# VH-VL binders against b7kms5: the designs that were tried, part 34

Target 1, 80 residues: b7kms5
Amino acid sequence: DTFETVRNTIRIESEVDESLRQLCHEERITKETWLEAAYLYLCEKPEELAQVIQLAQERLSQRKAIADYKRAKTMQERFL

## First folded at step 19 (VH-VL)

Design w_20
Fold by OpenDDE, fold request of step 20:
Structure w_20 (fold): chain C 80 residues (1-80), chain A 125 residues (1-125), chain B 107 residues (1-107)
Amino acid sequence: as target 1 above (80 residues)
Amino acid sequence: QVQLQESGPGLVKPSETLSLTCTVSGDSVSSYYWTWIRQPPGKGLEWIGEIYYSGSSYYNPSLKSRATISVDTSKNQFSLKLSSVTAADTAVYYCARDYTLDEGSEDFTIYFDYWGQGTLVTVSS
Amino acid sequence: AIQMTQSPSSLSASVGDRVTITCRASQGIRNDLGWYQQKPGKAPKLLIYAASDLQEGVPSRFAGRGSGTDFTLTISSLQPEDFATYYCLQHYNYPFTFGQGTKVEIK
């Protein structure tokens, strides 16, 4: 059997990425198969999925705040 | 499922003020930058300006003296006013979400990922 | 203002062809460049951000490369739905500026 894949860029926070990398190495899996497996598992666990979504939303909010701060500072410096 | 929709008069007389509103659905106008872009018929794209939901704004110098962008968080909208219009201001006007992506460290990048369908504004006597 | 010189202004190609569009900035803009696709009567659509990152849902046949002043958009195998006008956009400094566009037409 064959399957199609989608190639995309993922930016992961360094500490989380390192931890995940170590786990994947120890368990002899890849980040790709980890992500797929984790999602499929959560699809069968609605309560756990909701919890993960909430955590993801919180992390996104934090990233946005940081990014917008960087932007405001940097663009002001470049424009002046 | 973020959606943007431009609204306002499609016809404006010379020397009057062009007024458009962008209504955002599927997400809050808070925590984002928002931008206006225009495109004269058969021509390229021109960036008009941007606004952060807190009110900070930047404009294209070509339009700075005439353009005003504002945000209304209570209505989940942001607006464009362009004063003293001439035929040169005839264009399709787009509103878009202006997203800031964190690239780590001190770096970031910007892109416009969600656009309105655009609204034609014709300046004619 | 930073000028974005896009080349060519138009090109004719056939389905399956490899298409390359170039954008040159008048000064260094790092990777602060995006590529947008616009079809007639429609709003522009984001294809590439950060010079080389593929936007979600965009086919892998689209690829962006470059940094500094020279950038390229490549369509590895042109599909019928790819006939459109493409624009580069710099957002390194105000005002944000677009290239003049490249119209990809059917040969």
Scores: ipSAE 0.801, ipTM 0.937, lowest interface PAE 0.5, mean pLDDT 96
Fold by ESMFold2, fold request of step 20:
Structure w_20 (fold): chain C 80 residues (1-80), chain A 125 residues (1-125), chain B 107 residues (1-107)
Amino acid sequence: as target 1 above (80 residues)
Amino acid sequence: QVQLQESGPGLVKPSETLSLTCTVSGDSVSSYYWTWIRQPPGKGLEWIGEIYYSGSSYYNPSLKSRATISVDTSKNQFSLKLSSVTAADTAVYYCARDYTLDEGSEDFTIYFDYWGQGTLVTVSS
Amino acid sequence: AIQMTQSPSSLSASVGDRVTITCRASQGIRNDLGWYQQKPGKAPKLLIYAASDLQEGVPSRFAGRGSGTDFTLTISSLQPEDFATYYCLQHYNYPFTFGQGTKVEIK
């Protein structure tokens, strides 16, 4: 048994977090167990895992673009 | 597997132009800010400037008249030119990936997460 | 430019000691501060971003605190591999500026 845990900070978009919190409450599970179960389930399903990875990459790209926009806007305001 | 590698002459004569190139592998120059940082021997770090891949750039005021950073997307590289060098420009020069992290709302964080190994440029005659 | 002042300039400590390094900004910089570790002959390595967030792969004995003008980096139990020079960096406004560095020597 691997009963060790790792403590991590996760940043989730607020609308997604609200929906996930509601789901976890309704199903009487925690976010942590949902994340672990989702990963373990998808490991057995290569095609579904690839689809999730593609969506995750798209979301990462979008968040990166938003971050760069915020930086440019803020730094111009401060520099000006 | 992101790697950055500085290249260029290790020796530059006073009054000439120092020219360095950073080659990026395992990632695209078209997705990030990129920065140059230098460190004189035995001294601290000095930020030279940055460039966003679209060409927008910002420089340390003490160097902006002499420093120019550029991007070559076809070679996946970005470069530094520093004109009119003196002995004071002797330093190890680092290139780095300049990452912007989304923190939600209107917030963001900047960090330099990948660095080249550094290249010493000596200015002497 | 925003001046970043580190204290102390150097320190000596034993393995297992708790070490604290401070960084003070000449004006408020929110939490726009990072900590970098540099070993001799090597490039700096990111330890902490956003003043307190630990970079992946960095040991949990490193902790950052602070906001505004006063920041600290703490190593809760100094290890032999922590011999290095530590720099803070502000990215609140141009030009981005580093502190002068703090050299940590192991007794």
Scores: ipSAE 0.543, ipTM 0.857, lowest interface PAE 1.2, mean pLDDT 90
Fold by ESMFold2, fold request of step 20:
Structure w_20 (fold): chain C 80 residues (1-80), chain A 125 residues (1-125), chain B 107 residues (1-107)
Amino acid sequence: as target 1 above (80 residues)
Amino acid sequence: QVQLQESGPGLVKPSETLSLTCTVSGDSVSSYYWTWIRQPPGKGLEWIGEIYYSGSSYYNPSLKSRATISVDTSKNQFSLKLSSVTAADTAVYYCARDYTLDEGSEDFTIYFDYWGQGTLVTVSS
Amino acid sequence: AIQMTQSPSSLSASVGDRVTITCRASQGIRNDLGWYQQKPGKAPKLLIYAASDLQEGVPSRFAGRGSGTDFTLTISSLQPEDFATYYCLQHYNYPFTFGQGTKVEIK
């Protein structure tokens, strides 16, 4: 009814995913409920939310750099 | 949000150089691959080439000797020059963000997620 | 260069129909294939990457399948906004190449 859900796909690095899966299992929650709770909690904490956003931006930059490195290496091997 | 906009002359004379600029908003040109794609009226899409912001570039072999892609970080733009044009170069030209997605281990995927609106360049006397 | 052959080149269909478009590569390209939708006078729009992964904001009626040389795009229940031309793109090796396109028209 008022608590509708949406199906989404996300990509998480394996080491982070392993740790998060273990936490969720031990606490008997799901990744979905953890994500919802984390966001709702942070909405009440603007300074903490800003720090999470900063970390997310840093991780995004790191993942882009890794992806571009893999692309350059692979395409050089295939093209040559 | 990332936005791309092509600009340049809509009419170019044969034998001259076609010159187009793509202005990038909402992200840095220094962060991705960037690509040019063209489409002759009523026909399909042709990949022209790409550039990584640090200077590595690759071109369609049929256009390599005539095509040059460059980056201007101070204006947050990348550009296409196509020399010695003929009527066969009449097309809508698109710029696009050329995104590389990390898939873990040694895997990655590529997609063109943001496109400019396209600009028609007509080659005619 | 790797040739991408789409079939059919055009088709006519009704709202609600299931539509399948095929793309065949001239050599193995793993899953390095994307699907793009283009409406007249507009830029192409990314639908599917990595052969089967749905781009954010694309309706779930779109589905991609395949690997190697044979790929399909399926629209499970055609909607009015789906009448367009569809292109596959391989990015396995340079030059990157598009299929010739499949035009989906109202019957």
Scores: ipSAE 0.517, ipTM 0.847, lowest interface PAE 1.4, mean pLDDT 90
Fold by OpenDDE, fold request of step 20:
Structure w_20 (fold): chain C 80 residues (1-80), chain A 125 residues (1-125), chain B 107 residues (1-107)
Amino acid sequence: as target 1 above (80 residues)
Amino acid sequence: QVQLQESGPGLVKPSETLSLTCTVSGDSVSSYYWTWIRQPPGKGLEWIGEIYYSGSSYYNPSLKSRATISVDTSKNQFSLKLSSVTAADTAVYYCARDYTLDEGSEDFTIYFDYWGQGTLVTVSS
Amino acid sequence: AIQMTQSPSSLSASVGDRVTITCRASQGIRNDLGWYQQKPGKAPKLLIYAASDLQEGVPSRFAGRGSGTDFTLTISSLQPEDFATYYCLQHYNYPFTFGQGTKVEIK
């Protein structure tokens, strides 16, 4: 078997990352293979996939709101 | 897929107001920053300004007195007006999505990930 | 305003070459630096954000490094489609400012 990979920077919430790290350690897998496996699993589970997408959208919305607030505050301070 | 498209007159007379509109599709203008960038022929890029969907805006000091950016959420558009134009304002004008990414703690990062194809505006009598 | 000094202004290279472009900020901008590629008649395209993070869909031969005041964009092995003009952009403070650009031409 041959593999080609794409390297991307992934930012994960610290609490989730820690939990995932522990799981991966216990199960002797990696975050990368976890992500791949989880995605492939969900691809075969349309209802579960939809639920995960909704959850992901909600989390993104929250991150975006926080990020924009940080930006507004910080940029005002810097520009002042 | 997010797409941006600039529209407006390609020719403006000196002292008049340049008006451009950026139509966004594939995503809502709400909850984002939006920006205008221009590029004179054969020259580099210049940031004009940005606006948050709620109306908060910042402008390049070099253009602040003349530039106005606005958002129309009902049309999913944002616009640029540049008053008192001269030949120096001849350029390709780009609109872009200005994305803010949370980096955790107090940190964030900014980038322009989606751009319009640009529209040439020539200032000539 | 923060000044971004990009170098070189232009360079000639061949396919397969390693190309390095540098950008220096007049003051510290942490990692608030992006790299954009622009081909003739086209809009700029985001390559790198946060100084070193590769934008989705961008080939791994592109790499951004640096923090503070000194930044580099490296193309490990230049491909035919990489001949273009590259710009750095700081997002640390208003006004956002671009480097003057680096045109990568065919030798």
Scores: ipSAE 0.808, ipTM 0.938, lowest interface PAE 0.5, mean pLDDT 96
Fold by ESMFold2, fold request of step 20:
Structure w_20 (fold): chain C 80 residues (1-80), chain A 125 residues (1-125), chain B 107 residues (1-107)
Amino acid sequence: as target 1 above (80 residues)
Amino acid sequence: QVQLQESGPGLVKPSETLSLTCTVSGDSVSSYYWTWIRQPPGKGLEWIGEIYYSGSSYYNPSLKSRATISVDTSKNQFSLKLSSVTAADTAVYYCARDYTLDEGSEDFTIYFDYWGQGTLVTVSS
Amino acid sequence: AIQMTQSPSSLSASVGDRVTITCRASQGIRNDLGWYQQKPGKAPKLLIYAASDLQEGVPSRFAGRGSGTDFTLTISSLQPEDFATYYCLQHYNYPFTFGQGTKVEIK
């Protein structure tokens, strides 16, 4: 009947965000409609979804390692 | 999903060592900071300390060096030992995942996103 | 240690009310502050990180503001499930410290 929406914060690597912003601008869509469409499309394609999940896991691992390094460095400087 | 579960004795005698284990499922202990927090009955939350899985640890000075946190990667667990306990150490003890979020440009934030259900430890003779 | 002072310690409110809880740090902590909700007999639950960012699955009626020393948590229209105790936590420097808590009760 009506679309209920949820407001969320996400953080996207700047180069990826710039590329996605340009795509959305050219196609006259929004980032949120692109995300919705991409997920709905992939839900019907298990093999393609698995590839996206694998890439997402790799990126998550890389971002987590960077974050922990920054934390250790900064907290040592602040505490000591 | 990630789940944390505290385990250990619910009753500890004064002057002895309180020993708790947090079992992690749905994720690896070998990739995060891990935190213990406690809450005396009817009172607020107190951060006990944290450990990075590779061994760096920090503790609340209010515990006067009585606390030790350790990681057992083979069992996917981390633990708290609190020595020389008194009635003041009676509390619900929580374990939590201590997540570091990358914010770019040498910046980060910290939050505790998964918590165990808590376990009450009573210190009494 | 950095002291976190919450105000008020408790409040009574009705469903639909706007509720504001404050947290003041004894020194500047940038935006290194989180808000946690705790219901009786349950573990705390993360609501807000980095002073103003909503955790996934947290309703939009929750909003965090502030930086430096002065922070607020606002619930724009209180719901029955929002009656709980709320804690701020600073992670700017060791030891990490919670505020003393704010209990939100039904009138």
Scores: ipSAE 0.542, ipTM 0.856, lowest interface PAE 1.2, mean pLDDT 91
Fold by OpenDDE, look of step 19:
Formats: sequence, structure tokens, C-alpha cells
Structure w_20 (fold): chain C 80 residues (1-80), chain A 125 residues (1-125), chain B 107 residues (1-107)
Amino acid sequence: as target 1 above (80 residues)
Amino acid sequence: QVQLQESGPGLVKPSETLSLTCTVSGDSVSSYYWTWIRQPPGKGLEWIGEIYYSGSSYYNPSLKSRATISVDTSKNQFSLKLSSVTAADTAVYYCARDYTLDEGSEDFTIYFDYWGQGTLVTVSS
Amino acid sequence: AIQMTQSPSSLSASVGDRVTITCRASQGIRNDLGWYQQKPGKAPKLLIYAASDLQEGVPSRFAGRGSGTDFTLTISSLQPEDFATYYCLQHYNYPFTFGQGTKVEIK
């Protein structure tokens, strides 16, 4: 089989990334193929997919709050 | 799909106040920064200012004394007022979503990922 | 204010050409630099953020490089739809400032 790939920049929380890296190493797979497989699996599991989406939304909300705080603090310091 | 659309008078007389509104759809104005940018005909881009949905704002010093940006969460809109306009304020005015991306540790980055189509405002007597 | 000096102001190229645009900041801005594409009568479109990260949906022929004061946007193989004006933007400090733009024209 032949396939094309798309390059993406992914920023993962350090503790999650390390845990995932260790899992991939033990199972002799890559983070890329793990993400592909996980998504394809979830596409066939609508209830599980919904749960993952909800969790992802919660994590995004938390990241957004942190990002906005960093911006406000840092930009104020730079501007002053 | 996030969409932004500018609205307001396309013609303003000198010394009057330019007033524009950006209507956001497909996403809430909450939890984002929102910005105005303008472009005189045949010229480059100029950042006017930004506002956080909670009300905190920053302006270009070149326009600070005349520019006011506000947000209306109930209408999912934010607005620009520019007082005492002159011919130099003739431009296409864009509204945009100002996204803050967490890069970890103390780092973050900013970009304008969604823009309105722009609206021409001409200052003429 | 931080000045962004973009070069060249304009260039002529053919389909398939490699095109490079540069942007220099008057002071260090780390990676707080974005690249935008604008076609006549249209709003600017985000291409690159954080100096080198490709925006979702943007073709891989676009690449951003640099950090500190010197930045480049490269189009590896120019396509017909790439003829446009390109702007760099710094958002390290207020006020945010754009380069003066680079118009990429057909030769």
C-alpha cells in the first residue's frame, strides 16, 4: 500500500508525552501510528469518541486559561 | 465554522466618529482576544488594538487617544470607535480573532486565524 | 515600536520557482512572528505562526524559518494561486507591527 502524510506540530503535556513515549517504546510502535490507530478505533466507537471529545474540551479549556494568563502577565511586563 | 463580519457606515465626515461592529458566529466571543486592523487603499496593514472578552484592552499608541474597542458578549460582537477622523483614516477595516496558543512553561504565541472580509470606510466631506 | 523590515518589496517569479522573502525585526522577538498572505480584495490569510509552524490547511510548500531578528518565508515551488502580497507580523510587544509587504508577481 501507498500513502501520503501531513506534517503537524503537536504540543503535548510533558508528563503525558513521556508516558506515551514509554508505552510506544514497549509496544514497538510510534506516537504517530498510535494516534492514527486511536482515532480510527474511536471512529467506530461513537460513545467512547464522545467521551474523549469531552475530555479534550476540558483540557483545552484549562490550557486556554493558562495561556491567557501567561499572555496577560508577560505582555504587561514587556509593555511596562 | 468561525465567521467574522464587519458592519457600519462606509462613509464618514471629517471630525466625526467612525463606528464599526464585528459580528462573530460559529464561536463565542468569550475566552478570546479580538482585534481590529486597517489597511489604507494600496498600502500596508496597521494594527489598531485588541480587547479581551473581559474588557482589558491595548491600543496602538498612534491611535490610542482616538480609538475605543468594546465587546458585547450578549450579542457575540465587538466594536471599534475612532473619533475625530480625517482623510488619513480612510481604509479597509478588518476584525479578527486573536488566538493565544500555549507553548508550555512560560511561553505562548499569538496569531490571527479568522478574519472578517473587511469593510471600506471612506472619510470625505 | 518594533520595526519590521521586509524584503524585497516586490519580486517577479514563474510557476515552479523557489521564492524566499525575508523579514528583519529592529529588536529580538524570539519566535513571535507570523506570515500572512493577501490577495486583492481579500482579507489576509494566516500561513505561518510562531515563526515556523504551518497553519492547518496550508500547503507544505510554504515554510517559515528564523528566530530572534531574522526570519524567512519560503515557497519551494511557486503555484499559480501563490501570486499575492505577503506580510510578516510581530506580536512580541505592543504595538503589533507588520512588515511593509512583499508583492509576488508573475514574470
Scores: ipSAE 0.651, ipTM 0.905, lowest interface PAE 0.7, mean pLDDT 95

